# Designs tried in a protein design chat: VH-VL binders against Acid phosphatase 1 (APS1). Part 26

Target 1, 240 residues: Acid phosphatase 1 (APS1), of Solanum lycopersicum (Tomato) (Lycopersicon esculentum) (p27061)
Amino acid sequence: TENLNSHVFPRPLIIEYPEKQLRDELKCTTWRFVVETNNLSPWKTIPEECADYVKEYMVGPGYKMEIDRVSDEAGEYAKSVDLGDDGRDVWIFDVDETLLSNLPYYSDHRYGLEVFDDVEFDKWVENGTAPALGSSLKLYQEVLKLGFKVFLLTGRSERHRSVTVENLMNAGFHDWHKLILRGSDDHGKTATTYKSERRNAMVEEGFRIVGNSGDQWSDLLGSSMSYRSFKLPNPMYYIL
Key: E = the ipSAE of ESMFold2; O = the ipSAE of OpenDDE; V2 = 0.75 times the mean of E and O plus 0.25 times the DockQ between their complexes.

## First folded at step 18 (VH-VL; framework fv_cixutumumab)

Design v6 (from u5 with light chain N95Y; at its last look DockQ between E and O 0.43; V2 from the best seeds 0.00; counts 0 for: pae E 3.3 > 2)
Fold by ESMFold2, look of step 18:
Structure v6 (fold): chain C 240 residues (1-240), chain A 122 residues (1-122), chain B 108 residues (1-108)
Amino acid sequence: as target 1 above (240 residues)
Amino acid sequence: EVQLVQSGAEVKKPGSSVKVSCKASGGTFSRYAISWVRQAPGQGLEWMGGIIPYFGTANYAQKFQGRVTITADKSTSTAYMELSSLRSEDTAVYYCARVSGWDYGRYPFDYWGKGTTVTVSS
Amino acid sequence: SSELTQDPAVSVALGQTVRITCQGDSLKSYYAKWYQQKPGQAPILVIYGKNNRPSGIPDRFSGSSSGNTASLTITGAQAEDEADYYCNSRDSSDYHVVFGGGTKLTVL
């Protein structure tokens, strides 16, 4: 493994050893951990050197195993709760990357390496063909069966209500109690502010927010937080 | 049926302490918070503080900080309020109330005990 | 903590409509909860949220809010509605509870 370039030519010298491959894998695993623990906020794109890692994570078993684990823990919690006698115990779900997967869109946009394009994403949303996240559908059905009210709280605009309802129903989601989208008065708000204000309104109407499932910290943090929060992985994008 | 049963009336000397109990039945005790509210004769309602039995966390109104201790025993579904260094102005009816969530100011007090009369006299 | 102000007394003729008001800065952010208390009895919850009645509270009781003011309205007042009425809400920055001073309703 002695380099002959130093004896024959002034440059270049190319040094290769297997440890670089292992370091690059660890770099991206470490990056994802830091992202998912909210230590790299805000951000716009995944690191260029982690594009292959994010693809393999999202399309391989890693992503599925992690969303399954989060949903299983949420289901165990939901079963452990004795509901109140007033029908005001609520489970909140986000929609995008929580109930519906936009992975087909992101697979065409390098899994988060491209800066978000709201025009192109809007076209994708209007197709109404996002598939369900399977373990989230299972949790959704369990929560309904247990007697929780189910509120869907999404950053999608009210102008997309019709297609969002159609997509959710075709993906297997039925019987939610409320679907809350951004209205005209929510223009310009961060997701954290928007979601917090809607949770505040729920609490003021006497609802107890028992569980909250979302892929973004903006879904879970802020005011009127749920009794328990369940963060689904999503290394492809960040929402403030 | 949710019921909050409070301990009986008490007559106390100035400078002593009183401990009032509030036993919950007909509902999950740790599911809700318990508030303590007092009412002096001819006066309005005054929040003293409360407890969230699930966490064991108590919160106190500034006026009573340092004189009131609120605790809960989940095994007996009972909350307690102890007021120390009693003086004549502490003569009042002391109510416990169930709060329908874990934020005393945002959720309604949906069930009330009948009250415990505490009389402080020489 | 933020003050909640109520008129100390209000009268209404039998069968008429009355409004009891509760005013304070905290009501810009948090809905008032309304309690009825008859002499010698514990309070009972009458209205919470925007206009939610607990089970057993008659339809003649309703609530509303605007700005820093919450109102309890009784339409078709009956003799049994004669009581003290209290509002409460949250301190704007803490878990503390603030009660209004109470309004004595007399049904004539």
Scores: ipSAE 0.440, ipTM 0.775, lowest interface PAE 3.3, mean pLDDT 90
Fold by OpenDDE, look of step 18:
Structure v6 (fold): chain C 240 residues (1-240), chain A 122 residues (1-122), chain B 108 residues (1-108)
Amino acid sequence: as target 1 above (240 residues)
Amino acid sequence: EVQLVQSGAEVKKPGSSVKVSCKASGGTFSRYAISWVRQAPGQGLEWMGGIIPYFGTANYAQKFQGRVTITADKSTSTAYMELSSLRSEDTAVYYCARVSGWDYGRYPFDYWGKGTTVTVSS
Amino acid sequence: SSELTQDPAVSVALGQTVRITCQGDSLKSYYAKWYQQKPGQAPILVIYGKNNRPSGIPDRFSGSSSGNTASLTITGAQAEDEADYYCNSRDSSDYHVVFGGGTKLTVL
């Protein structure tokens, strides 16, 4: 009888390669990958060496292509779900960098390289001229047509309700079931906590969160997570 | 209107098994869950488990794990509850109920069957 | 698993207000559902969430919560409200449900 303990199994060869200096573009591509997959968090500003990369991404075909792909997948998913008989199936959309683009603002603020300026951003919001993300508008219309109730859940302040509504309508968004903004009681809460609480309330009211679209992980994670979530790209800023 | 129609009364011997059916109509079966709740004579309601027909996944109360099997047939919009190794203490009315979502603890049981009486006696 | 406790019996005079209370740790985190059951009948959902009434449930039924308690209030009790009332909630696990022991309401 052959003793199995005497049998030596060959060890795999481990080939180590010397470390190489990577180009900034590759570094930034890797950085964007890890932040978008939520493997690097939190972060405050984009890396300095990635300023040009992020700009080129945001204004180039890459950003649009990824937005289109995510939105298309979300649309296919939405079509695949049978709706309940009670009208309680919900799709949640964030607003900033989800339905409305703040790229005009960030184009003047180095696409996330600068520390966020609340005052300047508020001025931008108050202009009410943010353009729609085209693919998101398409998805928005599709889910409405399918019979979903649309909830808009944004981190914007209640004081900006009117201008937000006007901006959304001017951008082509209509017939949402509810627009939720931060009230006085929501001040000081993280976005994750705030949005979780709002989703919890929806569930307690009997709604089923079937889809959730947002550009931040704080839009998607926490309590009462959607059956499927769709993370839109945003390498410009991170919201906890 | 949503209705849950359950199978008829059962009389069983100790050690045997019983399988109760619950047919749903008037709604979208796949968007809801089905829970099974029993009630012994003169006692309160006891949750046994549930199933999400959309996924085919069942969850059971710890008390009944290993002894209860809950299944669903989407093609017929019917849920089943099978309880094995029956004992006298299993004598009860067994209810199926529709859960208005996939989280049994967060969503209410908005529609109930009329119940199935199961009697276990020697 | 979590436990929910209810008084086994309460009484109310016709036209008066009564509150049935459910207590348990799970109620700190989750709203209770309330079910009415009359003899020989299946339970009927009467209150869920913060204070939601299903269609067909009279507006004299209302729900509230505080701390580790949930309450069902009947404002202006009617004779037909005489029944057993059960609270229900999520237990400490994500996949389990717990019922209270039930409260028998007598309308005098």
Scores: ipSAE 0.638, ipTM 0.855, lowest interface PAE 0.9, mean pLDDT 93
ESMFold2 (binder alone), look of step 18: mean pLDDT 91; pTM 0.945

## First folded at step 19 (VH-VL; framework fv_cixutumumab)

Design w1 (from v3 with heavy chain D103E; at its last look DockQ between E and O 0.41; V2 from the best seeds 0.00; counts 0 for: pae E 3.7 > 2)
Fold by ESMFold2, look of step 19:
Formats: sequence, structure tokens, C-alpha cells
Structure w1 (fold): chain C 240 residues (1-240), chain A 122 residues (1-122), chain B 108 residues (1-108)
Amino acid sequence: as target 1 above (240 residues)
Amino acid sequence: EVQLVQSGAEVKKPGSSVKVSCKASGGTFSRYAISWVRQAPGQGLEWMGGIIPWFGTANYAQKFQGRVTITADKSTSTAYMELSSLRSEDTAVYYCARVSGWEYGRYPFDYWGKGTTVTVSS
Amino acid sequence: SSELTQDPAVSVALGQTVRITCQGDSLKSYYAKWYQQKPGQAPILVIYGKNNRPSGIPDRFSGSSSGNTASLTITGAQAEDEADYYCNSKDSSDNHVVFGGGTKLTVL
């Protein structure tokens, strides 16, 4: 606690930070660290005792600061790369929680405390109104300007191609070179398997996956990993 | 244009060693693998191994394990292949080739050196 | 341990179509890369991926795959296509490369 001089102020200003709140914040910060470093998986919901922590992180400056930092580092890397003359240098972006934010949906679903409801999530996706993550849009534009091919690789279904294109365009994303969604042959695959198989196909076609931005380790790990990977934070959900 | 300039022809005695250089000019060196491929007179192409300069990691064909050493110097954009305990069967043209990525068997060899002839005779 | 098998020689009449094949278990999982080599010269890349040609390779060269077999097809063969042709691919284990034995193409 801090006590001010009472002769300067008419009543003391006391700032109290309850020991339980400090301990819970440290526990939840530690929890976020271990899930973001892929040391705790799989999981379906955030810990109940961390609900307030995750909400504060997502709506406060923490989430934005971390997103900004990751995207800035990716941008500096992208500028350092000497591109080949064959048009085969690629940057991959995931879509959900990488380019488009589903925070409006998750704010109605307790920021990951509720078990995922794919029917309700599909209704949200079908509105086509997810906003851009601003720092990701900045990186996206820079990567295009530098001359990379840009491939969007998403776990969304081909059923949602039209609304996904509309949402991306309205959010400010234009001129990607490929948009890859789950087709009928991808039904039942884990995201890791699906993303790996699509990256394998890119590599076998002679594409060099120079950078990869994604919010899930399933976006980045597996086979045919990028030269550099850039993991965006997302403590609200985990995808296997 | 990417060019791979190899060291000159060599004549060696059995039991000795040879070290062939491959200097890359034009394009990025450290982010692409360099492979070594040999071709004995009248024979086909045979992969010996390679290196990814960014990682400093060499990989060798099983046949040459223990006799070949592959290194790279990023500051001079030069890869090296050293073959020890030479035999008459090692008489061949030795090529370096740039791999268009960092995984030898998955990316094509898009640029080749002109080859270095190594003759092993008693 | 995956090996690539090519016929040692094939012939084609000038202006006709020829296929050069490459077989091996690794080709079930990985595309073949095709190289042309003329006497006294280094190889050059002619086909990679599904059917990609590097800049400067004529469109009469194409590639295809089915099962464990990859094919290089030359449509309208010309005299300058006479060369040795090699396939390579990833070995099914380790990060290794395997070459086929090569096919000598003779243009009659």
C-alpha cells in the first residue's frame, strides 16, 4: 500500500492490491505463458479462475501490445529477405485471430470460458462482420508491397468461401494470391494435419514458405514449416 | 543471375584427400541448400550430400558417411566438399548445385556448377 | 532405401512424342524433378512440381505423375532434345536425395 502525506492532501490515498488478486493474476499470467508456449494442450475452456484475467487481457492493452510486437517483428524480418526472381516466395496467413478478430463473438461467450459451440460460431461467421486486426493488416500490406506471394490458409470450410472473401475485403484485405479453405477431403482432420498437408503441397510445387503468421501452434507446426514462424497470442481457445 | 563457380581440376593419388570449392554469386546464399553430386565417367548422377548454410547443418548420403565432409562459409558465399581416403572409383566430375529451398529432396536443383574433374590414379 | 528406376534408353522420331518414365515408391509422396544433360555439360532443370517449367524451357516439355510413376513428356521432339534425362526425388526416409539411373534420349 502507498500512503501520502496527510498535510498535503485532506485524506490519505491508499492503493490496496489484495494478496489473493495478485496471486490469481500471477497464476493466470503463468497459465497464459504455458499455453502460448505450447506446454499445456489440449484444452477446451480457459480456467474458471482466470476468466477475469483473460477478459482484461483481451480488451485491455496487453493483447494489442503483443499483437503489435509480433507483427512488427514479422515486418522487420520480411524487409530483410532477398526475394527470388521466380515468384515462389510465400507468406502464409491464418485468418481467424490472425487477420480477422472474433473478439465480438467471444465477448458474448465469456472469452473462452464456454465450451466451443460450432453452430453459434457459424452464425457469427455467416454475418461476415469480423473486424481486422490492425497490426496484421499493416503487416499484410507490407508483405504484398515487398513482393511476396500471399496465401491465406484457414480452417474455415469451403461452404463459407463467399462470406469469408466478403469479410476480408470489407476489413481491408485485398489481392491475396490464394485463399485455401477446408474442402470435403479435409473433413475430420486435425488442424495440424490439414495445415501440414496444404503446406506440403505448396513445397512440392516449389514454393518457399518464407514467413507464416498464425495464432495457433497448429498453424505453424507440423511438416513443411516456414523459414520463420510468427505466433500471435490467443488464450481464448485451442485448436488441435 | 545465380552462378556457381567451382575450383579447378585435380589429380590425386589413392589414399589422399581432395577439397572442392563452390562459390555462389548472385542471389541469396545462406537460405538455400547446396548439394554435391558426382558423376563417374559414363555413369549417372549420384547425390553425395549437402549443407544448409543458414543452419550450418550438413547431411550425407549413407555411401559417403565417414569419408565426406561438407562445410560452408557464409561470409564468402562458398561451400566446400572434402572427400578422404580416395580410390580409383572416386574418379568423377563433382558438381555443386543450388537447391531452390532448404530441403534437398523436395526442392529442385535450379543452378549447377560446371563441375570439377577429380582423377585418382596411382 | 527408395530407388528410382528409369529405362536406360529410348528413341523418338523427329517431331514425334516421347515419354520418359521414373518409378519408385517415393513418388507416391513426392514429385519428381527432371534434369537434362548434354555431353560435356552440367545438368539443367527442365520440370519440377506437378508440371512446372523453369524460364527458358520450351512448352513441349511437360511432367505428370500417377501412383509411383513420374513421366517427362516431350511433344514434337527436336534434334536439340537429344540428351540424358535424370529424375530425382526425396528418399522416403531421412532428408536425402535419390537420382534415377538416367535415360538416354536419341532423336532419329
Scores: ipSAE 0.404, ipTM 0.756, lowest interface PAE 3.7, mean pLDDT 90
Fold by OpenDDE, look of step 19:
Structure w1 (fold): chain C 240 residues (1-240), chain A 122 residues (1-122), chain B 108 residues (1-108)
Amino acid sequence: as target 1 above (240 residues)
Amino acid sequence: EVQLVQSGAEVKKPGSSVKVSCKASGGTFSRYAISWVRQAPGQGLEWMGGIIPWFGTANYAQKFQGRVTITADKSTSTAYMELSSLRSEDTAVYYCARVSGWEYGRYPFDYWGKGTTVTVSS
Amino acid sequence: SSELTQDPAVSVALGQTVRITCQGDSLKSYYAKWYQQKPGQAPILVIYGKNNRPSGIPDRFSGSSSGNTASLTITGAQAEDEADYYCNSKDSSDNHVVFGGGTKLTVL
């Protein structure tokens, strides 16, 4: 019998095919598919020819519909779970592109076409004005209502704790059990490693990771994986 | 309040089998695992195996593989441990314990039964 | 090694502090759980995780870890603390459960 909490998922192999004469829409649709299914990784920026596609997707109905579907499924799963009597059933949420949307930032940076700028993004984070993803807020409230402990596990730095808390609260998120940010000891670690270690610690503390919602595979994969994970779409950037 | 109620003491002959029951109450049976731990007179604790009722799968310590069978009935919130080919060395108090998770060795045994004394003698 | 080792016996004067240590390779990766067992009774969980006490366990009980060791500390030992103490962790060899040999604590 395989133990779910000790399972580690490796990154899949990258599959490349010639794309010479295909329409950009088809190229980009298939690109997004393989990216979201983790069949293509890692990648630095979106393909140049897909700039318009990604923009239209992110600001159009497609992104919202997919977020809604993922959140709805997560909600149904959450309702189906018989919680333990000890209050140690946990739902993990990532923050960026999971609870809070950074689309205002990426709208000014061509939705992932530009190489990521840490300085500019930090300035955005420090504004504390990221809006909530509506469907995620709904799910967040639902899992709390059901009795889950909510852990927020983000790749943001500890130096941004205050502004992150303020942003989350202003966006409507409340009553999380713990907010976990990157400390000094976490510098240099991949997101997968960092988040795996934090999940491992949670398990050792007696928590059961029942659900996990994130926009990156690095939120979901590695050690102490959730009983069920929910991948939110994000074709703008990839975090290893 | 969570309670684990075990079956009564057993006296068995060598070569026979014993089946001990553990009924859980006061909690959510399916969200936890049940482990069996025995303790010979004057000796330490020894893990025998466990079961996750949610999955219906059991895991056994290598020492007891092939000789122990652990089962669970979700409808009655009861776990069972059957030990066959009994030997004098199997004389011990057998405990059932709730494990607060599904990964053995990483979660604590947060509730224990009172134990079942099994005596194997000719 | 998948084994956990403990001193078979330790003693402490009433009101004093005592540390019971558990050693094993698995402790490098996993926290130890500690159980108290009094004669004729079932074990009771006293410490788990980094330093967690279940409800009803006095705050004089604490847990710590370092390297391949884990320790249970009783700060201000009481007469009722006289018992056997077992550490527990993951058995790395078969991915299951392993117990230490137990430590008999005598309160003088």
Scores: ipSAE 0.682, ipTM 0.877, lowest interface PAE 0.9, mean pLDDT 93
ESMFold2 (binder alone), look of step 19: mean pLDDT 91; pTM 0.945

Design w2 (from v3 with heavy chain G27Y; at its last look DockQ between E and O 0.61; V2 from the best seeds 0.00; counts 0 for: pae E 11.6 > 2)
Fold by ESMFold2, look of step 19:
Structure w2 (fold): chain C 240 residues (1-240), chain A 122 residues (1-122), chain B 108 residues (1-108)
Amino acid sequence: as target 1 above (240 residues)
Amino acid sequence: EVQLVQSGAEVKKPGSSVKVSCKASGYTFSRYAISWVRQAPGQGLEWMGGIIPWFGTANYAQKFQGRVTITADKSTSTAYMELSSLRSEDTAVYYCARVSGWDYGRYPFDYWGKGTTVTVSS
Amino acid sequence: SSELTQDPAVSVALGQTVRITCQGDSLKSYYAKWYQQKPGQAPILVIYGKNNRPSGIPDRFSGSSSGNTASLTITGAQAEDEADYYCNSKDSSDNHVVFGGGTKLTVL
């Protein structure tokens, strides 16, 4: 409501606003780059000063373009692979922010500015209404067509198995080989430890983990790592 | 069918080197690691090292570090093991084996060559 | 590096059941792989994973593991089962391999 006409302020002040705003926006793009390259200590919320930036990135074309590019690169890699004849070449997908979008939940929680509330998030999960990430669904269908076994490896709890299956099927995902969720024995493990132990079990059963798609470094790092890993962007939250 | 065909027997003098070949066929060579295992007369199996052709990286058992070189030629689907500074204790049968993946310790050695006898004597 | 310990020799009467064991700390984390070797021949894989048999291996061969111990069991042993049996596994969390010392199975 304080609309000041330019004849009231010196011309240098008017020029100052565009330059300062551009520099501030570059600071947030720089922050996101450091987040996505795994160069920050573990964190719980996005920076307050980047809240508008993260919202605009997530709801505008930027997030979609980056997700699409990662999935396209993964698809090209998958097509380049000569599969074995034993049916033991595997592609692993995480679920949240990899196949299913929780953006509807996060749009009501300031896109990562609020400290994660596991009770409220579980209520959202129990609705079973998370939409597919479109380019991830395309990649999923392509790796199945190429002959990979698909494993879904998620940090979601085993108590949410039924609703997770229903959500995935309604979102267009079918025919996975196995869906792996956290059991009670996984309580207290970091995601890196949990995901590593499940990949170890796959390898010991004779599966080769050729590709792994996930939005968190904890999905990709640890033991029994895939030959190629594909990190999807997610600046809204961080998981150890 | 998967086959690993090894080069023929060799007689070597102490201090020399030997290079054993292992030609793979019947599968996609780059997708599987190759391990080298030796067995001295009357003794058990001993892992020497291996190579993952997809990555082009080799790994060596500590006992052989510095004396063994393992390579692969993807264009000919052939792995090689060269052991230098030979001594009489290196007299053994040398096997190549396909690993059913790219981690030598997690995946089984599902196909073996017939072995190459190397005799080190004056 | 990790060690895998096997008894040097075991005997079984024809048609009876025998267990061959392999012990080591690495077996807490990794499955043993089992190989049969007859004199003058290359080893062959007989068991991997918890209890997986390659094609062509008789169903009298089975595997199990608990704690730091893996076992190869032959139910209804036959004369042709007389051989040396080796286990191997990951040496440590590194990309290395260790073999057990081998067990000579004699069928009486």
Scores: ipSAE 0.006, ipTM 0.536, lowest interface PAE 11.6, mean pLDDT 89
Fold by OpenDDE, look of step 19:
Structure w2 (fold): chain C 240 residues (1-240), chain A 122 residues (1-122), chain B 108 residues (1-108)
Amino acid sequence: as target 1 above (240 residues)
Amino acid sequence: EVQLVQSGAEVKKPGSSVKVSCKASGYTFSRYAISWVRQAPGQGLEWMGGIIPWFGTANYAQKFQGRVTITADKSTSTAYMELSSLRSEDTAVYYCARVSGWDYGRYPFDYWGKGTTVTVSS
Amino acid sequence: SSELTQDPAVSVALGQTVRITCQGDSLKSYYAKWYQQKPGQAPILVIYGKNNRPSGIPDRFSGSSSGNTASLTITGAQAEDEADYYCNSKDSSDNHVVFGGGTKLTVL
């Protein structure tokens, strides 16, 4: 599963649960902790007993608050860096659940409880209506203002380049240096391998990867890792 | 214009130490690493080590570990290489070079100083 | 294993093409950088990455790689190209820097 995170608006109702529900809450809280800290991997779907927890997290204030904090920290880091004079300092962004939210899709697909359906997800992508993550847009604009070159490195297929570009622009993202999608030669590669190779190419061209923002560990880990990486939360799916 | 200006020639006795300076200008000093490379007469280039001014940490070739100290002063945009326990084999031209990134092995040395001749003789 | 090897000397006729090759295990994983050095001068970067030329380097200089080898090619050698050429890459043993032994290019 490569794509889709949710918009956070209404606060879930606080409901009294029986002991079993409280137990499940604790289990799911600890589960989310270990997956987000990369202590549990890989995993295919969220635990069945955590369906409600993940939903409440994604549509509640927790997800937004964590996104905000990660983005704020990234922004402070970006401001602290003295950029070189050669224009080779780079910030990398993932797209799905990093810049664009696929929560509308996953709200209809039980927030990661269902096995990923690439056909249905492609249909969603082709609509080009994914909303921006507000905090990420803010960070994006900030790093551009600071003088970073922005690289967008996504696991989406090259066939979706046009719709992805349109979606990004409509969502408020502009002036990236390069948008990188999966080509035919990238088929069969893990996300970690694919993205590592692309980062390697950047380094060989003389770019310095100063920051890297992504919702998956496969966005951040591997070769040519960023000087500092920022992991956005995503308990809905895991991409190796 | 990027420039690396090195200190003048040195003549040293065996067992002594030498400290060579490299003053950088024309770029953001902290964003680029500095490497030190030496070349004995009629010989090839030999990497000694480098420093990333942003972090203040230096890395050394195994051959020189314990005998070489590389430092950087961000306030003056100057890097230093100190080599101790000098031997006749240390007679060489010592170059500082800017590394266009923070990985010495992957990024090129895109600008070089003119070199500092160090002669070790009794 | 971490060493880079070069032929100590090669020659090329004026206007002809010459290839200088560097060999080493590190080149399987990393691109080579190439430096030109003339007598009494500091080295100058001429090629890095897959085939990148710094500003001011003539387009007759090009780089290539294959397996554990990297090559610097001069297409249409000029008299001014007579120099020592050094390849450089990442040291696979300690993740630092390694240089080749250098190749002296004579233009005939």
Scores: ipSAE 0.519, ipTM 0.806, lowest interface PAE 1.1, mean pLDDT 93
ESMFold2 (binder alone), look of step 19: mean pLDDT 93; pTM 0.950

